# VHH binders against Uncharacterized protein MJ0119, part 1

All scores and structures are predictions.

Target 1, 224 residues: Uncharacterized protein MJ0119, of Methanocaldococcus jannaschii (q57583)
Amino acid sequence: MDSWNMKGSKMVDVNEITKYLPGFNCGACGYKRCDLFAEALLNKDVKLEDCPFLLRERFKENYEKLKEILKIKGKIKKEEKYIGVIDGYEADFLLKPLPNECSCRETLLIMDKKELKVGDYIRYRPLGCPIPHFAKIIDEYHGFYIIHVVGPSHRITGEKIEYKDVGIAIVVAFEGIVEGKVPEVGKTVKFIPKHCMMQKVHSGVVVQVEGKRVYIEGIDLKVF
Unless a header shows other numbers, all headers, positions and changes below count from the first letter of the chain; Kabat numbers aren't used for antibody chains.
F, E and O stand for the ipSAE by ESMFold2-Fast, ESMFold2 and OpenDDE, each averaged over both directions (binder to target, target to binder). V2 = 0.75 x the mean of E and O + 0.25 x the DockQ between their complexes.
[cut] marks letters that were taken out.
Atom coordinates printed by the task and the answers are left out, and those that the model quotes come from them; centres of patches stay.

## First folded at step 1 (VHH)

Design c03
Fold by OpenDDE, look of step 2:
Structure c03 (fold): chain B 224 residues (1-224), chain A 123 residues (1-123)
Amino acid sequence: as target 1 above (224 residues)
Amino acid sequence: EVQLVESGGGLVQPGGSLRLSCAASGSTFSSYAMGWFRQAPGQEREFVALISRSGGSTDYSDSAKGRFTISRDNAKNTVYLQMNSLKPEDTGVYFCAAKYGTWYRSPSEYDYWGQGTQVTVSS
């Protein structure tokens, strides 16, 4: 009897919070739907500030209402530490894929002379990483390629994917959703990409922040 | 500045098909990722489909997957949305949007919007 009442009350709370959210279901906060974000707020997995729209003047009243509601209903979650598996270093945050994407976005500098186009599948080894990677090129900009890492398991789906081997590629940027404290622009950060097979701590400089979405450049696999 | 004009909307029966077009003004169409969004009455604008600048990458909402196809012709400065197996829940105003550079699912990332075209799926 007690479990049903708790689920019911939680649902009511989620609905109440959702009413004050923008309702755009835009994913900028890392959640596909505002109701999911509302749930995360109740769990203290996220902050109101993680929604970039709530910070706008148009939603100022909503922001204040939500603050009041969450002050009353919010459970204090313990700060989770992010530790690299291989290196044992502490990261500032985990970098998750953008909503509905399979991996964080990597921007690559590829030195191979093969002709590449958006939509191609590539095999590469990131400079500084001992493990070969497989990826799909999802965009190209000024000679840089934006990719999703696709696991070798995609080979299993029976579609003969032809990979172009491009050798060593330099990872110049990461883009994704922050799990943890959102950094400020200009800050040097340590992070763990969720799709990293080694769960290694990476470093870089935050050059753009929108809600929980960050763009990180100057990528280094070395952490000092 | 890019102006976007949608066309191809209308009334269709469930199970029917429509093809939407969006014509973009300007000479830099190939520099923009394009997206389709929709808004039902009383609801917020939601993501439907997107296509990269070159057309080599596409993405769809869960509702659109398997039924809708986004494509573009950069020579014609036009993006298309082929909608098959339409359902009543697909009813709404469909908007074309342009994003300079790379694509995103978030509506807030888009720079320019069309006025929209009405799609009504009803028996």
Scores: ipSAE 0.245, ipTM 0.678, lowest interface PAE 2.4, mean pLDDT 86
Fold by ESMFold2, look of step 5:
Structure c03 (fold): chain B 224 residues (1-224), chain A 123 residues (1-123)
Amino acid sequence: as target 1 above (224 residues)
Amino acid sequence: EVQLVESGGGLVQPGGSLRLSCAASGSTFSSYAMGWFRQAPGQEREFVALISRSGGSTDYSDSAKGRFTISRDNAKNTVYLQMNSLKPEDTGVYFCAAKYGTWYRSPSEYDYWGQGTQVTVSS
């Protein structure tokens, strides 16, 4: 047995959806292959009707079957409790990375007078977290640094990278995609960032929402 | 957001060569590690060759080492796979993939995928 067996239920779900899709891999839905469209359907990123061929008479049975399959999977996925492993507190939602990004974006206040630039790799310890983090700076604004959390250089097949050690940094904001109930602007929320190694509940105030994308400031690792 | 478009696949005799290309568009290509993966019928995608953002570091599967060469041209936003001494076992769909930052061998770490290009090595 390999480790892929533990991931088999997700792949089976994608395969079940894909077999009822037209299979043309035409890109008309915005996805180059039908299996990618199937994955997007399971994530609720698209509608079934975004495939123009499923609305044609020859695919009517496929369309109705897919509607029933997705309705069942959607009901199972709608359980909305998220419990922090370390602290046992219930979060309002999980915070996932933006599409095609490796982690939620964090905004850091770094007090070290080191010259830092976009593209630099850093090692830091978030104030309130005992775990050192490794990150790449992806943007800078008025002395704040926006970063992606990355793995250390000892990944099994990773590139050798020199990390600048900036010591303790304050995480002042998170940005990501909500899995769960989308919050209103101005609300204090509890959330678990998907990349959190301790699965610790964080809190903060939502300052911007666009669809499922949220920007959360006033970050506190102690839950209120 | 990165779009990947692959080309260069085809039918080739054993011992022959093919050069695959993957053109990238969208976000900053130079911020992404790139990889080539392949999928034979009934199997999961497997790593073939990986290249760092700058092109300074590469890795190859055991089956590819010594026969395949991955390279990239960041000015053209393109990654290449030169495949020499092709064998029937190399038959499959070859995918270009991108990961922000550093590369990893597992397909599950990659966020952007091309459509795949068919490589067939006839007996």
Scores: ipSAE 0.000, ipTM 0.087, lowest interface PAE 19.8, mean pLDDT 77

## First folded at step 5 (VHH; from c03 with S57Y S108E)

Design t1
Fold by ESMFold2, look of step 7:
Structure t1 (fold): chain B 224 residues (1-224), chain A 123 residues (1-123)
Amino acid sequence: as target 1 above (224 residues)
Amino acid sequence: EVQLVESGGGLVQPGGSLRLSCAASGSTFSSYAMGWFRQAPGQEREFVALISRSGGYTDYSDSAKGRFTISRDNAKNTVYLQMNSLKPEDTGVYFCAAKYGTWYRSPEEYDYWGQGTQVTVSS
């Protein structure tokens, strides 16, 4: 997860917490040694603020670091929390590509009157996202285009690819594999597509589920 | 309902070529994405190639890339697999399959299957 700027569950131990405590072993928090206090923090028996020295200005950096460390140890479980980097909202799951596909599938409504066909490479800006995307059209259905996001310059072969610039497109659906708890059909969900450079939380309604594969419509990129 | 009939299989030497055909009947062929899959004895059915409804998008397994070409003729309701530079590892029963709407690589997504045609590559 750290490579994607998303918080995930990590093993934390008493020693990692102890090195940021003041280390006085003074007993003011109710524990005779700071390592015992660290163990109690890990077990959620006490709060950081129960150490009065952590509230002092000289330990401000230690306090903030400990807050950060202890947030990744909420309830000790393998379940992960997905936080959007740009917007800071929590998502229900990460959406990954289908097996052997390079990105989640997006379904686009493209307003440009240029001729497009399956197999074309395009440059577009998703409505509500400031980042231009590069994509290959992999199918068409009733005026919608299904695409893979491929990035600038074709990375698979190194060949130079000419992209048709189609301007703004509306993303009407996502399709991919859920990493996390699989929702029921009809649920409104929050998710982060793995290929999203901004790691922005998206929302939509689940309209189809097959195992971990999900198809989500009603896409909204704005803040709730 | 769609019926699919494969043909063109046979025995070839390594390095040889075969062209498989799959004739479709029953429903509108142009509404279906098409795929070729193969199965060796004692193994699961594996993806070989796919082609979108229009023919504008194709994809191949790693073993097929550069050697096999999928194509379709919607006027003749037929999909083809041109197999060049055949290897013993290509031996198996080749099935064509049809999926209404968009394509997928996973065989579980395909609605209709042919009976298969045997391809054997041996010296």
Scores: ipSAE 0.230, ipTM 0.673, lowest interface PAE 4.9, mean pLDDT 81
Fold by ESMFold2, fold request of step 9:
Structure t1 (fold): chain B 224 residues (1-224), chain A 123 residues (1-123)
Amino acid sequence: as target 1 above (224 residues)
Amino acid sequence: EVQLVESGGGLVQPGGSLRLSCAASGSTFSSYAMGWFRQAPGQEREFVALISRSGGYTDYSDSAKGRFTISRDNAKNTVYLQMNSLKPEDTGVYFCAAKYGTWYRSPEEYDYWGQGTQVTVSS
């Protein structure tokens, strides 16, 4: 994580933007609080129109003021297209790791009877993918395992890593940061995880959004 | 409905050690990921360390790596931060935080916070 210090220009800008937001903290824009939305506006991660209340007649003057403030302080984010290398399908966005994490988070259903615990390293083949993956279990949730994809590498420290071979596992969810247009909760989306060596388009349903962070379930590799 | 109470802060000389404790009450502690954050006067709260629900995964800020160790005792509903080789830059109020479910580094994700304990590394 970056050093978290107050810097006058940036903090002043966030507060200035927050003053003109509706202040409902409703989550409709993808952020739990309006000040988080203000930070995302400064970083060009979202658009003003992602707050549905700013489009209402009551907030028209606020909307126009915010347009002026943001026009001065940043350039417009360019729209990008993402095409899967293997299949040629268009994805809605690229899914990047959370800050300071080595991969998107995957949630696995592992039905092998091996004893597994948080901190273990595993070797698995995702159902529907011919390529074996290596991962570290970073958490467990009601029988699911949350993992970071890692390489079969001792390169950094020369450490010997024991990988438990769990065979086929089902990837039931992805979590990461959207590069592209942030989707709405409930939408079926197509995406490419950054760590995917095949660059295969995945599909799923967005179940949680916080800024550019999304949690996607119902993962399907046959993409329709 | 979770209360977090930090303790173990105080005044130490540079190079010294200190062990912070954070006692949790009113919750199923083993369902929470835990973190330590610190705040110097006039500055934003910054990530120091985290530990997963089971204790099997830990992570540290760059400044804490190699000097600080986070641990937890689920039987005592307590998380600890062992701080060694303390520097004046480590001075600040240290906050314990809890997140139901999986861990995150970002302080915005944490649901419950303690009131903090002062750590001062003098001259």
Scores: ipSAE 0.215, ipTM 0.655, lowest interface PAE 5.3, mean pLDDT 80
Fold by OpenDDE, look of step 6:
Structure t1 (fold): chain B 224 residues (1-224), chain A 123 residues (1-123)
Amino acid sequence: as target 1 above (224 residues)
Amino acid sequence: EVQLVESGGGLVQPGGSLRLSCAASGSTFSSYAMGWFRQAPGQEREFVALISRSGGYTDYSDSAKGRFTISRDNAKNTVYLQMNSLKPEDTGVYFCAAKYGTWYRSPEEYDYWGQGTQVTVSS
C-alpha cells in the first residue's frame, strides 16, 4: 500500500525497498534481515553497495531502481522511536500536556470515602504503579476526578500544601497532545505520558481525536 | 442551546476597574465550564480566563494574572470577570464562552459564545 505523506508525496516505505532487495536475509550486509537493511538505507546509515548481492549482475536492475528510489526520497526522518525507560517497550507516541498545562490530564476513579472537591490536592498511588503521586483535582465528572500531576511543589515554593491521602486510585483515562503519529479513534495504542516519572509505556483505547489532542480510555500499565 | 449575554463593558481610564457579567440561558449552566476571551482590533481572539463547572478551578492568561478574577454563581446562571488595574492594551471586545463538560484554554473547544462587550481603556 503506497503510503502518502501529508504533502502528497509518495513515501517510499521500507516494504517497497525490501521488494527490490535480494531477500536472502543472509546477514552479509550486517543486518539479519533485508527489511532491516532497507530501513537502514532509508536512514542513510548504509549504502546500497553494502549489500554484496546487489552488486551482482543478477540484481543490476534492482540496484538501479533502488538508486533512483533513494535519490528521490530525501532523508526519511528517522521515525523517532519512543522507548519506555523502565520497561524497554516501544510506544506508538508520546503524550504531552495540553497547551499551558503542567501535565497530561488523568481521570481517576477514587474509592476512598474522603470528601473531595475540585481544587483539592491529593496523594495517591495509581493501580499498577509502584510510586506515589501528587496531584491537583482540576475537575469532577460523574464521580470521576480529572487531575494534573503536580510535583511536590511545596518543596520548591515553600507553600504548605495539604494533600489528602486517598490510597490507591485507578487511572481510567489520559488526555493530551500527541507527539508522533496521531492515532485513529478505536485503536488500541501504547503511549508514554511526558510527565510520567518512570517514563513507562501505557496502553489504552483512543476514544476521541481532535487534531493532535487525544482522549484515551481503558488505561493499562501492563504492556505486552 | 445556551445563549450568552455579556454586560459591564465601557470606557475606563488606565488603572481603573470594570466588572463584566455574562448571563446564560437555560437550566444546565452548572454543566458548562465558562471562559472569557478578548479580541483587540486586528488581532486574533485570545484567552483571558476560565472557570470549572463547580468554580473550584480557575486559570488566567499571563496578562490577566494578578489583575483579573473570574467567578461564577450557578444559582444565577452568571459568570463574572473582575478586571482591576486596567491598561490600554486590555482594550478590546470581551466574549463569554461556554464549554459543556471540562474546561479548555483553546477557543475552538467552546460550544457557545456571546456577542461580546466592548472594553476601552484610554486616558
Scores: ipSAE 0.769, ipTM 0.904, lowest interface PAE 0.6, mean pLDDT 89
Fold by ESMFold2, fold request of step 9:
Formats: sequence, structure tokens, C-alpha cells
Structure t1 (fold): chain B 224 residues (1-224), chain A 123 residues (1-123)
Amino acid sequence: as target 1 above (224 residues)
Amino acid sequence: EVQLVESGGGLVQPGGSLRLSCAASGSTFSSYAMGWFRQAPGQEREFVALISRSGGYTDYSDSAKGRFTISRDNAKNTVYLQMNSLKPEDTGVYFCAAKYGTWYRSPEEYDYWGQGTQVTVSS
């Protein structure tokens, strides 16, 4: 019944608290459903006594069990909302750069035939995005290019950077670190890449997970 | 799966040079990104240099930039680290590491490691 994190601390789940609540979903505590009240208990937004039924004799055993459960000092991951600035859609998480990298990694299929080398700076328009992007090629694999987004800040600083204009490119993958709940492999997710110029929600399918690092393919800018 | 053997370590005076080699065997070398890491007593392994599977991308720690050069010869299954202008703080055991696919800076991403070669820089 008890779950454990990597360091051995107990982790208390909302469902385990909901199990011992009366389950009437009556709204008397200020929450429409008892599972919402359970989440509020874990966040310390309410006290057990805010449910008027838990103080009744019928629920005395439930009340005492819930007191014991809530004394457990565990780590709870508070769900944070991640809203795309331009599109207003909710994402499941924020995708951050890998440690010591300046952006999430994107994998591009570049349609225009040009001589490209690792280390080149490019200007491209992602298929499905109206905004041109600026990037540095950091790796290459069988015609796919892995890049860091560098943004137009290089143009503001006045650095002498030559950008090759490669036209339209297809973003086939993202890789980064999840800020939020880490998804399972095979799940369709919605996410906001850090350094996304539009703060637009992206979607894709999780192909690999290692700790908080995820690799997402099947990238779509049309989010349903 | 992959065996890595480092060589070229030794004792040098400050300002001197060493060339480390890492011979790889057991798998298709050209599919692996390669890195050099070092460890001094009482410290974590730290990133020194990396090279992409094709050799087209290299990266260095701040302390290595301008002094060290990583290179690879995929026909000989060998990675090199040319270390110039050596300083006492470069002293440590240098490890060659391999990662299938794309490169990473973090040592925990690397799957195969050599036994290490000692580099000592002192007067």
C-alpha cells in the first residue's frame, strides 16, 4: 500500500487518501468531489476536519487512518499547469535542455539539398510553424541533423555568424529533460519546449525514457 | 560488447604534452560517440572532451579548451586526446568512454569504459 521513492521516503498517493474519505461527493467541504478534497489535503490547503462527515462516529476509523496517512512525510509532485502563450492549450510538461546544453535537441529532416556540416549555423522554417528558427548543427546521422536552437539573440549581439538558409525542415524528434510528471514510453504527450519562440504546445509520442530524459517522435504542431 | 584500452599516460612537467590513445574493439566503432573523462582522488569523474560518431562535432570542458584536441580514426578504431600546455590540475586518471549513437557530456550516459591511464603533471 505504501509506495517508495528512490531515496526510500514514502510517497502518498491521492487515491490512497480518497479510499478512506466518505465518498459522498457532496461539496460540503468546498470541493465538488472527494478526490479533489484528497488532493487539497496533500497540498495542505485544507484540514481533515473540513469534511463534516469525517467527524461523525460512523467515520471515526477512517478519520484516524487518514490522520496516520497524512503524518507520513513523503514527497508529492504537485501538478503544475503549463499553458502555451500563443495557442492557449495545456501541455503535460515543459521540456528543458539536457544538462549543460543551451536548448532541447531537435532532429531535423532538411529537404533542400545543401552541403551541411556539423557545426554549421542554419536558418530554417519548421514545417507547420510560421516562425523561422536559427540553429547550430551538433550531430548528423544518415541524413538527419540534430540541432540546438540558438535563437535570434546572435543577431542582436552582432556576432559574425553565417547562417545557411535551408528553407523548410521537418522536425522529427525532440529530446530533453521533463519538468513535470515523466511520461511512459508509448504515450502521446503534449509539451512546451524551453526556448520555443512562440511558446507553442507540441505533441508527439514518447519513444525513450531514461530518468527525466525523454526522446519524443512523431512531432505535430496541431494539438488536439 | 566493446573493449576500450587507453595508452599514452605518464609523468610530465608543467607545460609539457601527452597524447592519449584509446583502442576500441568488439563492435562497429563508427556507431559510437566517444569521450574522455578524468578523475582525481576524492573527486567525481569529470568531462574532458567528446567527439561525435562521425568526428564532425567536438566539445571540451572549459579547462581543456584551447589546450586539448580530441580526434578519431574510424578506420583504426582509435580515439586520441592530444594534451598540450599541461598543468598540475590536469593530474588524474583519464578514462576513454563509448556511447552508442549520439554524444552526451554526462558520464552516466556512457556504456563502455576503459580501465584508465594515469597522467601526472609535476615538477
Scores: ipSAE 0.200, ipTM 0.622, lowest interface PAE 4.9, mean pLDDT 80
Fold by ESMFold2, look of step 6:
Order: sequence, then structure tokens, then C-alpha cells
Structure t1 (fold): chain B 224 residues (1-224), chain A 123 residues (1-123)
Amino acid sequence: as target 1 above (224 residues)
Amino acid sequence: EVQLVESGGGLVQPGGSLRLSCAASGSTFSSYAMGWFRQAPGQEREFVALISRSGGYTDYSDSAKGRFTISRDNAKNTVYLQMNSLKPEDTGVYFCAAKYGTWYRSPEEYDYWGQGTQVTVSS
């Protein structure tokens, strides 16, 4: 069967699910009748394994058939999911660079490097990330530095560049373009910055929104 | 509030050069990122070049890179655009713009604008 991007959705209803349930109406799953359990399965309120009889050898074929039926419903429903590679957590969206910029913008707190200037190249390790980053300072404000990440997520030139090692830096903000549903100002969000080599879910609070461009503060790598 | 006055436009042969100046007044110029934008007849205003508050970061459109150089003198409250190897497609009105704080490429982010200076590169 060739089912690529089917024009119509295959409908699954309670009767099709109930057909393969044991039919004992015993209440062991928390529902008085099997058709109520079937409805809960369709709504993803319960798992197949909540029916203790489906795990028995007698109902092995029924269990496998129900798995197939319920996977079809899940496969045809359009849902955007952004899962962190390292931690497996779900994010609300991906954060991409601004147009024509090589990375999302990060704002760093680097209090111990008094000699830094806009245009400098730095090496830092973000607090909470084991991977050193290489960046160019693109602006500064009241002791904060706005940077582009220029390491492996960017083209590395053959030119010799002096990188100032600033040690551990705190990433206090991200700015970029949302891929996904654009959040409202004030909301706590979970996101994956495209330039993150670990593809780790970050969290923070949205402070500014302009179209799909967002500015996020209160960055935390310890989510959920 | 910042007032911006461009100068240095004119008529130039293809391959020639012009230097645009933008004099700023009315506030602390060193707190502003500066940009040059241009508008050809019937077209939207487009990004040409930008420079950070300190002058330490510059950026250019693809069409300007390698031919144009933006610079600033914060003591004189002036930003410059040196335009070399001019082409007929560079023809348009050139605007100086100021943004308090960090820079952006998008013209919608800029708070103050000059009235523009005409650059015409003959056919």
C-alpha cells in the first residue's frame, strides 16, 4: 500500500476500538464498560496496558491490532513536536537566527573580563553546558554582552583569530526567530536554540515579541 | 531626539566613488547604532550598511560588501559611507538612520531618520 500524504484521513471510532477489547465490562481499567475505555483510548486519557486482560496471552493478537489502530490515528494528526536530543524533553518551539545572522543572539554576563570590547572574539563555557562556545561580541549594554556563536555551528574561516578566554559565562537571554507557535509576552516557554550543539531544551520568559522575533530572559537549562 | 542630515550625494559615472556623511545632533550620538539605507524609485527602503554604537561591529548587504565602508566619528557626531565601484543599480536616495542601543538590519527598528541624499550613477 502506498499511503504517502493521503488526501483523506482514515477515521477510527469507538466501535472499531471496542471490537478488539476483551468486552468483559469488568471495571478493572477504571471504566465501567469497555466502550467507555475505548473512548478514553481515543482521547489518549489512558493506555492500552490499563486493561489488565489485554496483556494476557489470550488477547495478544487483540493487543497488537489495537496498537496498530491507535498508531494510525496518531500518525495522521498534525502536531508539531520539538524533542531535545540529549534530554528527551518537549520544547514549545525551535529558535532560529535572525535573518542573515549566523546564530541566535545570546546575551552573556561576563563580569570578570573588564577589557572586552564590541568586535572581540571570545571562548566561553555556558553555565550548565559542558561544551565550550566560540563567539563574536556584536554589542554591549550595562556590562552585558550580546554575541553571535561562531563555532562549529558557523563556517570557520582559515584566518587566525584571537579568542579571549572568559571561562564560564551565564547566558541571560536569547533572541531569535520562532519556528512554531509564537508565544505571548510574559509566558514561560521551552525552546531549543538551533545553534545548540547538544540540542538541549532551554526555558525562559518571553519579554518582547515582534512578528516571529522573540527575546527571552530568565534562561534555565534545568527544566521539568 | 536626534536630528540627522545627510550630505555628499550627487551624479557619478559607473565605477566612480562617493563619500556620504551624516551629521547627528540633539543627543548623545555614542548611544546609537547607525545605519545607511537606500530607496530606488518604486522600491522599498533597503538595508545597505550598519555600525554598532562603538564602531567595533559593522555589517553590509550582499550588494555593498567589498565596495562600501561604513565608519563613524563619535567625537564629531558623524557617520560616513564610503562608496566605491559604483554601479547604476546603486542609484537611489540614501538615508541615514539611528537606533538607540543595539543594531538591527531591519529599517523598522530605527528610531530617527534623515531626509536622504540622492545618489545617481549614470548609464
Scores: ipSAE 0.249, ipTM 0.675, lowest interface PAE 4.5, mean pLDDT 81

